# Designs tried in a protein design chat: VHH binders against Formin-H (forH). Part 9

Target 1, 361 residues: Formin-H (forH), of Dictyostelium discoideum (Social amoeba) (q54n00r34to394)
Amino acid sequence: VSLNEIIDLDREFELLLDKLAIEDPIKRKQMQSLPDISKRTLLEQNKADIYRTVKHKGPIESFADVKSVISSINTKHVPIDIIKTLRIHLNTADRDWIQSFLDNDGVQPILNILKRLERNKNRKRKEHSILQWECTRCIAALMKIKIGMEYIASFPQTTNLMVLCLDTPLIKAKTLVLELLAAIAVTDRGHGAVLTSMIYHKEVKKEITRYFNLVQSLKIEKNAEYLTTCMSFINCIISSPSDLPSRIEIRKAFLNLKILKYIENLRADYNEDKNLLTQLDVFEEELSTDEQLNSQQGTQIGIEDLFSQISSRVTGTPSQQELITLMTHFQRMSSSNLGLGVWTLYNALANQLEDELKIHP

## First folded at step 1 (VHH)

Design q08 (framework vhh_7aqx_2)
Fold by ESMFold2-Fast, scan of step 1:
Structure q08 (fold): chain B 361 residues (1-361), chain A 121 residues (1-121)
Amino acid sequence: as target 1 above (361 residues)
Amino acid sequence: QVQLQESGGGLVQAGGSLRLSCTTSGFTFSSYAFSWFRQAPGEEREFVGAISYSGGSTDYADSVKGRFTISRDNAKNTFYLQMNSLKTEDTAVYYCAAKDWLRSYTQYDYWGQGTQVTVSS
């Protein structure tokens, strides 16, 4: 958990203590000393009431009117505090409010802010990074409920703008984006959207190849939490497809970028970081498993192709009956309990015969 | 307080079925992803299956894929492991686990105390 996330949780929890009318200084200190998860649980349990009693500043005067909320964030210059207030509300709003927000295109103004920040990136201001962080947190809040995740997974425009945040200097923002993208990639509809968005990222950021900047970050960044999240994201997009060919194709892009050398370096630099080491192990173990499976499937396909070639040359000739007899011998061997030894013996005999007849492969 | 409680374990014959349940309390169920792990005597704890916070995706260990099904019931704050075609090799203590779906780390925030599953030949 980042320092800013701790500060936000403490602020939200202060609002809860105010709502619960806990004003005794000793009791407040006891409540403030609760673990973060306990504070979060209490906030979640009381979410329906927390904002109806809090006085909001600016044009967001009532959360009952979804269109007014959307209008307040759909301006050229949106104050950071308004987006923070929206983020807090999105974390506590009921399902019906969130559904109305989605139905009235409430996500689009957030995406428009991210789009404007990308266009104006020539001025690297701290306010830029903070606003980008708060917008990303609004998306995270929406994804905590099924309808929000399904919405985001269904519209690639959302993931397209999220991936543009990966080049931000704010480590916590790109870490959060990777966590969100990984969660989207694991869903049935979201995997394709994330892959498409990485192509969009390449085009907008003028990368030499897809994933170039992402893989380079494994060398450049020294933040263990980010590195673990980055590897987790890579593992999610490779391993989410059920079919072997898709996994091989996606993984090939990373192998071509020499990710295995970066993994070796990360193992050396972070030899006691169990979380990162686990993600490195996952990458290498899945690679090995898929290579073994690919070899087994290729062998099976190869057998059918070889037989097809032999059959086409021999069928309708006097040699057809001899082929049938040979196949009958092989069928008997396959039904025996003698195992590998019998097959190797037949191969040795065939090799000897080919040598005598000068029939070389 | 946050708590996970397993139930449904016991003795069953090979080829039989068992349904494990994990009832949860003390947190917002819909915000968490859930997994089942198992540990056989003398072995390390291994992953069995997982379900995302939305229920839209599931994942299984190769050894149980096609035989086990993980599911969740948000109304009951409970998630399940349906185990079919049980084998003697499935004998283990089964643990339920929960984590915030946004965590990219292999950490689980909460664990149950475990329930014994014994499969006789």
Scores: ipSAE 0.000, ipTM 0.146, lowest interface PAE 18.4, mean pLDDT 77

Design q09 (framework vhh_7aqx_2)
Fold by ESMFold2-Fast, scan of step 1:
Structure q09 (fold): chain B 361 residues (1-361), chain A 123 residues (1-123)
Amino acid sequence: as target 1 above (361 residues)
Amino acid sequence: QVQLQESGGGLVQAGGSLRLSCTTSGRTFSSYHFSWFRQAPGEEREFVGAISGSGGSTDYADSVKGRFTISRDNAKNTFYLQMNSLKTEDTAVYYCAAESWYDLRKGSTYEYWGQGTQVTVSS
């Protein structure tokens, strides 16, 4: 088996349940609780059925003409079954078909549906939430291919509309959106797009600060899979940049929202959830590592600057001669092979003297 | 960005054991899934084993099931391949690889690859 199959097992199995028209929540939950090997076996047995359905069955007559497919979904009132059929096709289509779909702006109708759903904030029917979820799954299917991931990561409009799905009442849809945004955030081009989308989220949802609703969800939501995915997303956007200053700036937003207190509470409430605890550990370990690195680079004052300041303050005073004597001692230490230990000892003595005299650094 | 560095390869006797390590650039996320692949001389590169981002799921090629174990240590930003009961057929260059959750079509290409480490199993 490929890694893509391991990573996407639960999503592929969801596709199978949809293909089999298993919509009863109780029956779906029972089937989703099956061991991974059982899920893989069922997927293997049903591969031919999925392929056959995509070819010439469903509300879309044929997938041979990409432009025709795009036209069928580019209407003001797209039936949910058409989007489901498209999702199934996107999961099984070859690279050439997906490339043609992207080149002919096939993503735009999906984005238009998401934009329309956001304009209708009252979501009077569960159909709206289901349609939002199906559109998100279409985006997920595209992202399974490198060209689709690159396309999604390159267009901020896509991530802007995806992030609006975070307020959906469907926990599964929120979780999927965060998984997809995390995957986008770890790419070079996608990281900026995700950061920009969170600013857009703040504006549309009228948040006090960026990430406010996301961090609050760590307190409000009681779903372990969601909490794990949310922490994973946060870890991805903070730690994806290779440069220390970028990581510190992004992390600062979360620290200011008291994320460390929420992490403490999550450790207490989910003390046996290994997956969640791993993500909490990652956050705290990366914070610690970056604080150590920042401390190593944090001395803005070089030896020459520091000496110039001291010299300007003591030159012409009675202390000038004592400074010359101290510098003579330092010159002798620098010429000796006694190394770091002697400098460390002098620093320890200086710290002790400063404590005795109550002198602040 | 993720950089991968393998270590632990070498020469070992048939029936022996060897542990390979793959260290990341200091960043490990649950969105990254890690794998081992190998390529013997004159053969195609083949999948060996994988571990999910959370560490909760592992998968192995049939040829190594029961003999090889993949694990990860997020505190050390390292994942491992413990190779037991080694056979001469296990001789290959071993590569570690990392992928994000939706970057791939059927695992055929990975976003990040290590340089490879040679494992030679003598009779």
Scores: ipSAE 0.000, ipTM 0.262, lowest interface PAE 12.3, mean pLDDT 76

Design q10 (framework vhh_7aqx_2)
Fold by ESMFold2-Fast, scan of step 1:
Structure q10 (fold): chain B 361 residues (1-361), chain A 123 residues (1-123)
Amino acid sequence: as target 1 above (361 residues)
Amino acid sequence: QVQLQESGGGLVQAGGSLRLSCTTSGFTFSDYAFSWFRQAPGEEREFVGAISWSGGSTDYADSVKGRFTISRDNAKNTFYLQMNSLKTEDTAVYYCAARTGYSYFSDKPYDYWGQGTQVTVSS
């Protein structure tokens, strides 16, 4: 690969980020830090999405009737070849066909296959891993088009079943699942779905803590492409929220699992792997930046910050006048020589009321 | 409250020019990318042009390339569509739209839309 090709790729990808209106410098840096193959894939997907706005004949005429296709995959035993044929068709079908497929619950049979494969966990044959791979590729094909991505991001059941595929022995399937989850996680609706799915993964896999198996895979797996994708996924779920507290909370789970020690080991073992080193750098640089921001703002939320949050939620609602009245009481109290005891009494009464109403602080 | 307000529409003869403006309020203008869409009677809404949040990138529909120019003025919280060499085919209701983008695979849906302004190009 020539230097000119690398420069052209980075320039073209930067233009794509501008077209997509990715405004957040942190998210922009994260996307720019993706491996070259991921950047090329996103550029090709953007071109493919434009292509799909022009109605084109599907390559498989037998798939013209959406309902018959869904019926053929909605059985307890679906041959791998049928799923492969569906995957090929999903990669080339026009937008109207895909919309009809989604509207008629075409995704559900694919999810049912993944659910059945998970139930047969005690003895998964190589054929089952191949079927997981083909089902994941069907989901990938749907995500190449905006309506498919939005559908998948809107239904947590899809991401719940995708995360269960992470324990497959087929490394390319694990890698694809993490690539897809990372892409979902950077969308507003999809981020919440992915976080919820990782809780579901913990419950189903009986993990001590969320992300335990994911972080352990950084030590166990010896495939550089997988490791790069795994770190990229971790970086995406941490950096997707625009607010500092959310990023700190998510990152804390990984720090508690000793991820920094694994990053140190990966730097030693993969010292020549540019793509992996970039993802390790992203994790550490974003940690440093957020720690600096947290230090500048103080480790505690101040009175002004708390009031700003309350005011923004209450302004324009029926509760606004009650908040003004409550603040007026506090203003009168602060203007008196009543001291610490009265504030402590108010806090005790508030705690009792919250307990009675079963409100979580 | 977030609001997008179009202005500058009206009647114009073929070959003429119009400048549409979209004035925004209720959000930080510099954080948003902006686009223009149009809808002719009995037809679906179509993309016309876009400008990135930085102003460094613009994109246009093939039917308007070389004739229309999108621009933004951060100081005025306003963005524009300069329409030159107008054709009768350009007759439509023009809508301004604002978005932030976070999508990996495709364009994010637009967050805010204007009410539309009528452009009529006579023979």
Scores: ipSAE 0.000, ipTM 0.109, lowest interface PAE 18.8, mean pLDDT 77

Design q11 (framework vhh_7aqx_2)
Fold by ESMFold2-Fast, scan of step 1:
Formats: sequence, structure tokens, C-alpha cells
Structure q11 (fold): chain B 361 residues (1-361), chain A 122 residues (1-122)
Amino acid sequence: as target 1 above (361 residues)
Amino acid sequence: QVQLQESGGGLVQAGGSLRLSCTTSGRTFSSYAFSWFRQAPGEEREFVGAISSSGGSTDYADSVKGRFTISRDNAKNTFYLQMNSLKTEDTAVYYCAASSLEDWYRILTDYWGQGTQVTVSS
């Protein structure tokens, strides 16, 4: 049985209990504890009553008019069945329908639901988690089509609300959110949006530093699929920039949160999980590669810094012209075929001159 | 940058077999998961099958499971779709695809081929 099938069964069974007017908390809990096969049997026997209850809450009856569909989900109290029906339709709709949905701000009602769930997270926690899951699946369905992916990547409000879903107790929903964010982060427009969304997450969740809760989840969560997806997301946001300074800056945040210690623990605890081990390997290999590149670039930074100091002391003095002449000599030497030897000779001569003039480092 | 080119499409009778190839230009072949998608006239592009970057796992649409097999040859920078027991419903333009995100191959595709026509006659 899949998680989606379990969620659907539990929801339908709760609707049946409501229809049968079972309001006693003790009796309701007792019935909810029945095996899945017993619940399915009872639902099948009471099919007419279930359909009456579902029809009363109202699934979307027609998808011919995009604006009517959007109006149906743009209310303060949207039944989960309506969002489930929308999700199914989004997975099968043609490109023209999806384009019309995007053009008429069809994503905004979904975002409004996510925003309300964040504000009211203490109310009906189970139902809120399920509705969060269905809204996330609607976003996933939109991203299956190129126009939807491009829209989501270029609309920062979407990623801002998606990151807030990371504190849900429903592990499958957390995993899907990270998968979607990783897919967005790989794009040029999406990478910046995701980084900005993690700042938003820090502000809303009052994190000590950006990524704190994400990194802590590597210690807390025991689901291998989630851990693999979380590491994949981290690797994607670090590696997407083509420039070394950006990768070092992003990675530094994770290193400061002791991610290497958690990676070591994950290797020990999940030593046979090929997918997770691959993501751990990617993190460490990219770190090693970038450290080697950073060591090489450090030498170039040193040269520029030294020249900047010399220039600041000499510019505007009578020595400025002599420095220009000296640099011109060095420019000619750098273009020669003599290589290391000529620089070594100049250094030897400079050392002799410094000794003669009694100048010491 | 990765370029994908399909070959092996054509006309085949129902019950027959056909093998599609997708050749990749680029140095990063081993780092990508590869997929096949198809599109029948008037329908959206649908997933057919995928193979992981390591070649250790494969995934198939229910409609082709047991009939189609995906494989890869890293030495040749090529991956394949072996189609057996073909049905008229398998008639479509077949596209090969590459994804850098192994877990996301069904939704996010980095590179697409140009497509190759497969026609299954009764």
C-alpha cells in the first residue's frame, strides 16, 4: 500500500464516520484503529453514503473553464477533496490549459492555502499536514511541464512558502518539498530564488543561522529516502554556481553547522544505502576539489594585494613614475622565454641591493 | 553541454521488436541518469523508462513493464531501449533525455533528443 493510498483511505473513512454521526471521541478512535482491510470493507458497504458526503463537500465538477476552477480553490475553506481533484487534473491537462491556469494566477490560491496553514499550524494538525501534502503535489504536477517549471522558478513567493512546509511531521511531504526545491535550484533563476527562500525560512522560523533546521534534520530524521533527498538538495545549492567564491560561501554555512560530523554518522548508520552514500561522497569530493582550487587562487589574490599596498603608498609621490617604469620591465620579463630563471635573478639582485642599503624585511 | 541523438526508429509489425539507441556527445555521460519518453499524436509526452547514473537501477511505466528494457554502455556514450512484443498503442515519437538529478528524471530533464518515430502496424 502506498502512502497516498493510506492517506486517501483515512480521509474517506473519516468522512464515513462523520456521515454515520459517530461523534464520541472514544468510539471514533476505536473505529480509526481498525485494520485497513476492515476500513475498505466498511467503505465499500456504505458506498452510497460516502459518495453523498464527498458530493456534499464538492469535487471540481468541470475543468472546461479555467477561471471557474481557480474560483473553486480561491476560498478561505477549501476542502481537501477539491485540491486532490485539481492535482489529478494538473497531471493530465494539456499545455494550453496549464498556460491559461498560470496566466490567470491559478498558483496564488494554492500559495494562499499554504500561507494559512502556516499561520494556523496548531489547528487540526493531521488535516493540515495532508492539505500541505496535496498543495505540494499540485506544484509538483505543474513542474512536469516546462512552462510550469519556468513559472515556479521565476516566482519567488512559491519557494518562500514551500520552505515553510519543511517543518511538517509528514516525512513524504518534506521529501517532496526538497525534491522540488532541488529541481528549482539547478536553474539559474531558481537558484537565487531558493537561496532567498532559505533566508525567509530563517526569519519566519527564528533560526540561529540559515540552514540550521535543515542540517539538524540529518541527525533527527531516520528515513533513508529523506536523508538522501536532503543531501541531494544541499549538494545542488552548493554546486549550481559556476564561480568558486559562491560555492565556498554557501558550503561554509554548512561546514560551520558541523555537517561533516553528521555525514560521518550517516555513513556508519546507513553503510549499505547506495543512494545516500553517493550523495555523501558528492559533498566530500566537491569540497576537496574546491579546496584545491581555492589554494591555487590564494596566490593570485596575494599578488594583487601586495600591488595595491605599493600603489597606495607611491601614487601621487615622485616615486610613481619609477614604479611605472619598474612594472613595465616586469611586464616585458613575463613575456620572455626565460621563465623562472629571470625572476630568480631579479630576486637575488634585490636581496643584494637591500643588504647594501641596510634594508631588512 | 550534452547533445542527444536518437536512432533505430521505424516501421514494425505488432508483436515485433525494435531497439532504439541514444548517443550522447560530452564528457559527463557517467554522471547522468537517462530516460526515454514518448508522444503519440495529440497527446502529451509520457515517461517510458529510465536508468540510473550507475546503471544499477531501472524504472518503467506500467504500460511497458516486462516488454521494454533500458540499458547503457558508458564506453560508447550510448543508452538503449529494447522494445519487445510491440503493440499498435506503442506508436509514438520516442525521445531520449538526460537528467543530472537522478531522483528527478520524470519531471526535470536537462537535455532532450530530437525524437525518432516508431510506427507499429497491425
Scores: ipSAE 0.000, ipTM 0.144, lowest interface PAE 18.2, mean pLDDT 77

Design q12 (framework vhh_7aqx_2)
Fold by ESMFold2-Fast, scan of step 1:
Structure q12 (fold): chain B 361 residues (1-361), chain A 124 residues (1-124)
Amino acid sequence: as target 1 above (361 residues)
Amino acid sequence: QVQLQESGGGLVQAGGSLRLSCTTSGFTFSRYAFSWFRQAPGEEREFVGAISGSGGSTDYADSVKGRFTISRDNAKNTFYLQMNSLKTEDTAVYYCAAQYGTWDYSLPSAYRYWGQGTQVTVSS
């Protein structure tokens, strides 16, 4: 469940009023003016009725014995309805029940289903996508509890199977997987697991390079929520490490895949989408900040990086023409047989001028 | 390198008010989502309130709704928790936290960056 779903109380309540067949405009307005607590209570009552019906009619009749529940899902052919019933229960189970579920290796049967789906990709595409979706929702339910998040972040086998869902045509499943992976990546233990899982994704899906399919999805997918979540995930894995060298190394993979061109296109296509624009801004601003820090800390800076910094500051200003003239002089110098001596002379003159003007990098 | 620093904690009488501030450095402030958590001795960290990266959405724990307000000032790289009608049960160490993305704001594990904490003591 995304943050937008959690805080989208008014939309969920509007749907409840539709379900209850409340068509009177005056009555609808009165109910919409109820305090948030009252609205949440009514939604939970309605949701509880739905869950009560599913639990009563579900294939898993009792959740009192955790080991029995795990045995029910640890079979070679698990029906979708059993996984749905488990998912509903995981969203309402207390901490002690979830702890017992984790301790008795309850996650492993879910992972086994995801493994079988990948091996049997020639089967019905719709059934494949639905099972991936329900298994992913079970993982999401576990991650809502601290002990579940810590468990999943500690075992890269889980994230390895989650990334396989990224190639499903079901947009809501891709979006949820990216939200979960981003949440895992911000934990100390989980960051390495997620990076390793993206290597696994490359190997299984036969990508040319790591992140290739992910970056291409920024061009292919037309769903704003997905695009925002995808950019958020990318920003998260890059910015999670507190050390500059790690961020530069991870970001380099995306820069090499020409992500800046896709960001430019997304700005044009989604110019009023505040959430997406925020994530695009995050990528570019963190890049700029880290380039500045890299220069200050004495980390090696390349000619292309230095030129990019200069051109971004000068383009569109009166100084642009002077920069072009200076670069033309340097181009002539590079084409000549004059060698090191003339470059050192220019550097000596530049140092003298900078001292006079009190310019320091 | 990324740092969050709380200020504004202290001793206050029940029914009083305090405003906590969290000043940030080393990252792009305007793009992060921010939250406040609190922890009483012997207890786990409890979610208090959150404000989204866009600044348009806020969320609060039921125990503080109507009493606490979270806000942000992007120009000052600072976000705040205004605490009104304080109760003795509000006594805790208050932590500020930051994350990228739209994940569940109530989960401590979703936050990579944390402050050191500031003590709030509410006397009867």
Scores: ipSAE 0.000, ipTM 0.230, lowest interface PAE 15.2, mean pLDDT 77

Design q13 (framework vhh_7aqx_2)
Fold by ESMFold2-Fast, scan of step 1:
Structure q13 (fold): chain B 361 residues (1-361), chain A 120 residues (1-120)
Amino acid sequence: as target 1 above (361 residues)
Amino acid sequence: QVQLQESGGGLVQAGGSLRLSCTTSGRTFSYYAFSWFRQAPGEEREFVGAISWSGGSTDYADSVKGRFTISRDNAKNTFYLQMNSLKTEDTAVYYCAADLGSRYTPYEYWGQGTQVTVSS
């Protein structure tokens, strides 16, 4: 059984003890010491009572009324069972129901819970990690459909709260958050939101630079699934932009944090993990490809950029026709049997003319 | 951002073969798992096959196992569906799809579809 599954069982059992009004510390401790199979048996035997308490004392009796559902989660003391029930429903609800949920600000109560958990993180309450996990899974359920993904990608407020969960000790929760952020980052609108959220993370966590804690996790964490997801997230935020300058700028932050050294260490430690190795290969191959493209396109873009600057200054002026004539001469030269020598001669003549006109670099 | 475009569809006789291609315009080809789906007239869209982001695992619908093979070529930003021993019931519009391989957030990018018609 995983740590997250153990925490889920212990929390559910704690709720059962609360429901049964077992307030005696000695009795509570004795019942918490029961074997996992006994705890599961008691939970199953009392499942109808737990469901009845949620259904008949709580407002979620039917999911037909979206506003009623939203009202039930828009309180300061939301039971974890209600959030779990919402998550299950979000995974199976049709598009029209989800659209109504989004239109009636159904995401905001989930964000309010995450915000309250961040505010109270220093209290290290047992339910913190479980509530973060269930709220994150609700966000994940919404992102499975296009309208939910577009909604979440449109608002940095959501991704700002998600990135704060990256410092949680629950590896499963960190992994899920990184998967969600990667999915958001590969959308056009969501990429900017994720970049903004990583700046927010730096400021809230007092990082020396953006991505510091994320890159350090590649050394600290020993979970292959987490490491693979972390590298995938890094690759998505770097390579999602279609323009070369954006990719170079984002990648520079990671290169400055010595990520290539960490990649070499990961190759040695996880030499048989094909998924992780694929993500390490992707990082290095994209770096190599972009360096080659930068060398090739830098020369091409340099010519086009210079011409664009000249054209913008000359178009609509009396000099426009002379520029067209000059370009026509150069086009003929480029098509001629004359070699490099004619271009160097033109440069020599231009240098002499510039000196006469006192035009200097 | 990734854009998907299918090619290679057409008319073929039963027992024949076709290879469908799906080309991507994105820079992040290696991050994506790829799938093929099909939709016959009057039917729901059904899964045909998938290949993982590492290329190390493939999965197929029972109806096409042993006849269809999915593959990818990272150098060409292209993935393929090799269709052998075609049957009239394979007639459908075939769609390619890409996702991040995430089990939690399968935000899939879809192609426009390519028609495959298998005549008797």
Scores: ipSAE 0.011, ipTM 0.443, lowest interface PAE 8.7, mean pLDDT 78

Design q14 (framework vhh_7aqx_2)
Fold by ESMFold2-Fast, scan of step 1:
Structure q14 (fold): chain B 361 residues (1-361), chain A 122 residues (1-122)
Amino acid sequence: as target 1 above (361 residues)
Amino acid sequence: QVQLQESGGGLVQAGGSLRLSCTTSGFTFSSYAFSWFRQAPGEEREFVGAINSGGGSTDYADSVKGRFTISRDNAKNTFYLQMNSLKTEDTAVYYCAAHWSRGYLDTEYDYWGQGTQVTVSS
């Protein structure tokens, strides 16, 4: 490589260190001693539009025609190196080029690769995972610009195919997917797209319930970065809505999957991991805050009012006798020292029945 | 109480192999990413290789790629650098380093070892 290429990379990396507020001279020197590949990876990951605010030297002639670039990646067998080259270009291209790429459906060939990889997921496992990684990085590059983020958030097809990468054995790829989905979920339009993608994931992967595989990964995966990112993603989709009812509904799905037990286990297993512990704390703190807010936001419905509503709907129907029998059981339980434990057990069973019957979505 | 200790350095002939070990104590090994650096006399410290906290991601300097392999053993609180096809240019003091990991992309280093000498003779 040329000396000018090395100097340009070092300048851009210097700006990144400034942006990340890395002020310690020793740590700064250590980071500057990283190989070019690691520096480029960090620039890709932590870009705050450095390349969009600093004019790059020269156009990439091979990428002058957006339509020809799109045609080159819209083939049945796209070499990994072509996708890597596209990824690098997407990270350095100006806004006008990216806009043209989006307008000419440049994202679609990338999505077609992800669709093909899902169809062939039991073949060429390592090559498959690397190609998923490179495609995901192309999407990440697009999302660094506002127009790219808006495009991704507006088209559920993109998030639907991104979630299919979550069962890849390449931990860095599924970690990146969750980071990107979390970023999409905090946008107004993107939140709905991400929720829809989790329904799509359930259907394609034949999950028992939405989020089942995601929550199970908290038990299965032993990678602290992945676990932290997974918890962060869960926290983002729950807390992004400004309205309390939406947050309660989304959180209920995770509580029903026993996430609190997994959080307890993660605290024990990763007791010194500050980032993971922070995300676990966020989940529990937001739960407590929302429960407190829910208690404060209106007149509490009393037992007599609830019973009156049930009775009026059931009286005169065949279910009346069953309600009388159920109430008789409750009367017996109310007299026992097992009261609290028995009521919580009934509540857990009721939650499971509501989920199975889809009474409480 | 936090310590990183290198071992396995020494004198070896060109074309030979060495395995460096870094044994750690005083922190939760599984939560940290690890790297190897080296410094030849009169030269700047350079990156050699890295492994993330989960062990699923590795990276290497171009000069050692294909010859060196980094690995970790969480049960032993130890990580390794397997050095094959050694060249005289690989002669340096090798340092192990640890950083609390958000994965491979986090590169601030929290702890350093004291260094171990590797000398490759022609």
Scores: ipSAE 0.000, ipTM 0.111, lowest interface PAE 19.1, mean pLDDT 77

Design q15 (framework vhh_7aqx_2)
Fold by ESMFold2-Fast, scan of step 1:
Structure q15 (fold): chain B 361 residues (1-361), chain A 123 residues (1-123)
Amino acid sequence: as target 1 above (361 residues)
Amino acid sequence: QVQLQESGGGLVQAGGSLRLSCTTSGFTFSSYAFSWFRQAPGEEREFVGAISWSGGSTDYADSVKGRFTISRDNAKNTFYLQMNSLKTEDTAVYYCAATRYLDSWSGYEYDYWGQGTQVTVSS
C-alpha cells in the first residue's frame, strides 16, 4: 500500500472518532492502536451513519439555513449537545457555508457562551469545563479553513476569550487552547493578537505580572503532553518576531518569572520525554543565539541614546509639547532630594498605564 | 442517583414479538439520545438501534432493520424497543444506554448504561 493510503486512513479514522464524539484520551488511543483492517472496517460500517448523524440527528436537525443555525446557538442556556452538533458540522461544512457563518457573526454566540462561563466562574461544575472544551473545538474546526484562521487572527476579541480557558482544570482543554494560540502566534497578524490577549488574561485573572499563571503551570502540571505544548507556545510567541529587540523584550518576561529554573526541573523529571526535551532545548538555544547577537550588535542603550530616539520620533508632531512638559516634570524631580522612591513610583504608574493601553510588545 | 432499568424481556417463539422498556431517573430525559445494545453468549456487545434527543432520527443495525423499532416517551422518562419477527439469532442480553450525543459505534461515549434484560427466542 502507498504512504498516502496509510496517511488517508489515519486522518479518516480521526474524523470518525470526532463524528462519534469519542473524547476519552485513553479510549481514543486504544482505538487509534487498532490494526488497519479494523479501522477500514469501522469506517465502512459508519459512512452512512456519519452522514445521517450530521444531517438528521441531535438538537440541530437542519443546516440548510445558516441564520437559523446561528439563532439556535444564540440563547442564554445552550445545551452541550447543541454545541457538539455544531462542532461536528463545522468539521464537514464546505467553504461557502463557513463563509456565510462568519459573515452572519456565527462566532459571536460561541464567544458569548465563553463570556457567560467566565462571569459564572464560581460554578466550577463538570458541565462548565465540557462546554469550554466544546466551544474551543468549534473554534479549532473554523481554523482548519483559511478564511476561519484569518478571521480569528484578525480579531483579538476571539483570542481574548480563548486565553480564559487556560485556567480551567480540564487538562485537554488547556492543551488544545495552547495549540491553537501557538498556530495563531506564528502568523504576523495573529502574533499581535495573542500578545494582546495575554495582557487581557492578566487583567481578568488579576495576575501579579503577565504570563505568571502560564509559567506556574510548568511547576504545577504533571502531564507531559501539556508541558510540551506549553513550552511550544512560549517558544512560538518569543521566536515569531524577526527583529531581535522584540524577541528580547518578550523573553524578558519569562526570564523574570524564573523559567530557566523550571526548565532545569523539567529536564530532571522528564529525562526520557523526547518531545518535551526538544522544546526545552529550543528555548535555551534561541536564548543563547539572541544573547550572542545582542552582544555583537551593541544594542545596549544609555539615557542620552534613549532620549535621542524618543526626540527624533516626536519632534515636529503634535506630541512634541507634551514631551517637553513631561521632561520638565522629570527635571524638577531630579533637582529634588526625594530620591529613588519617586522614580520607582513613576515607573509603577507607567507600567500600569502601558498595560491598560496595551503598548507592550 | 442516575438509574436506567430495562424490562419486558423473556422467552418467545421464533416469529413472535417483544417490547423492551428502559425507565430512567436522575437526569434530564429530554436532553439525551438513547440506544439499545445486545450481547449474545460468548459474543461481543453489539449496537442494535438508537433514537435522537428530539425523536426525529433513528438508526438501526443492518441485522434488525425492518424488524425492530425504537421509540421514546418524554412524559414517562422511558424509551422502547419493539422487536418483531424474532429469530433465534436475536437471543441475547439487551442493554439500554443514554448519551448527550448520538453515536452508532461500540458505545464508548455513552454516559449511562442499564443492567440488561434477557431475551430468549426458541425454535
Scores: ipSAE 0.000, ipTM 0.104, lowest interface PAE 19.1, mean pLDDT 77

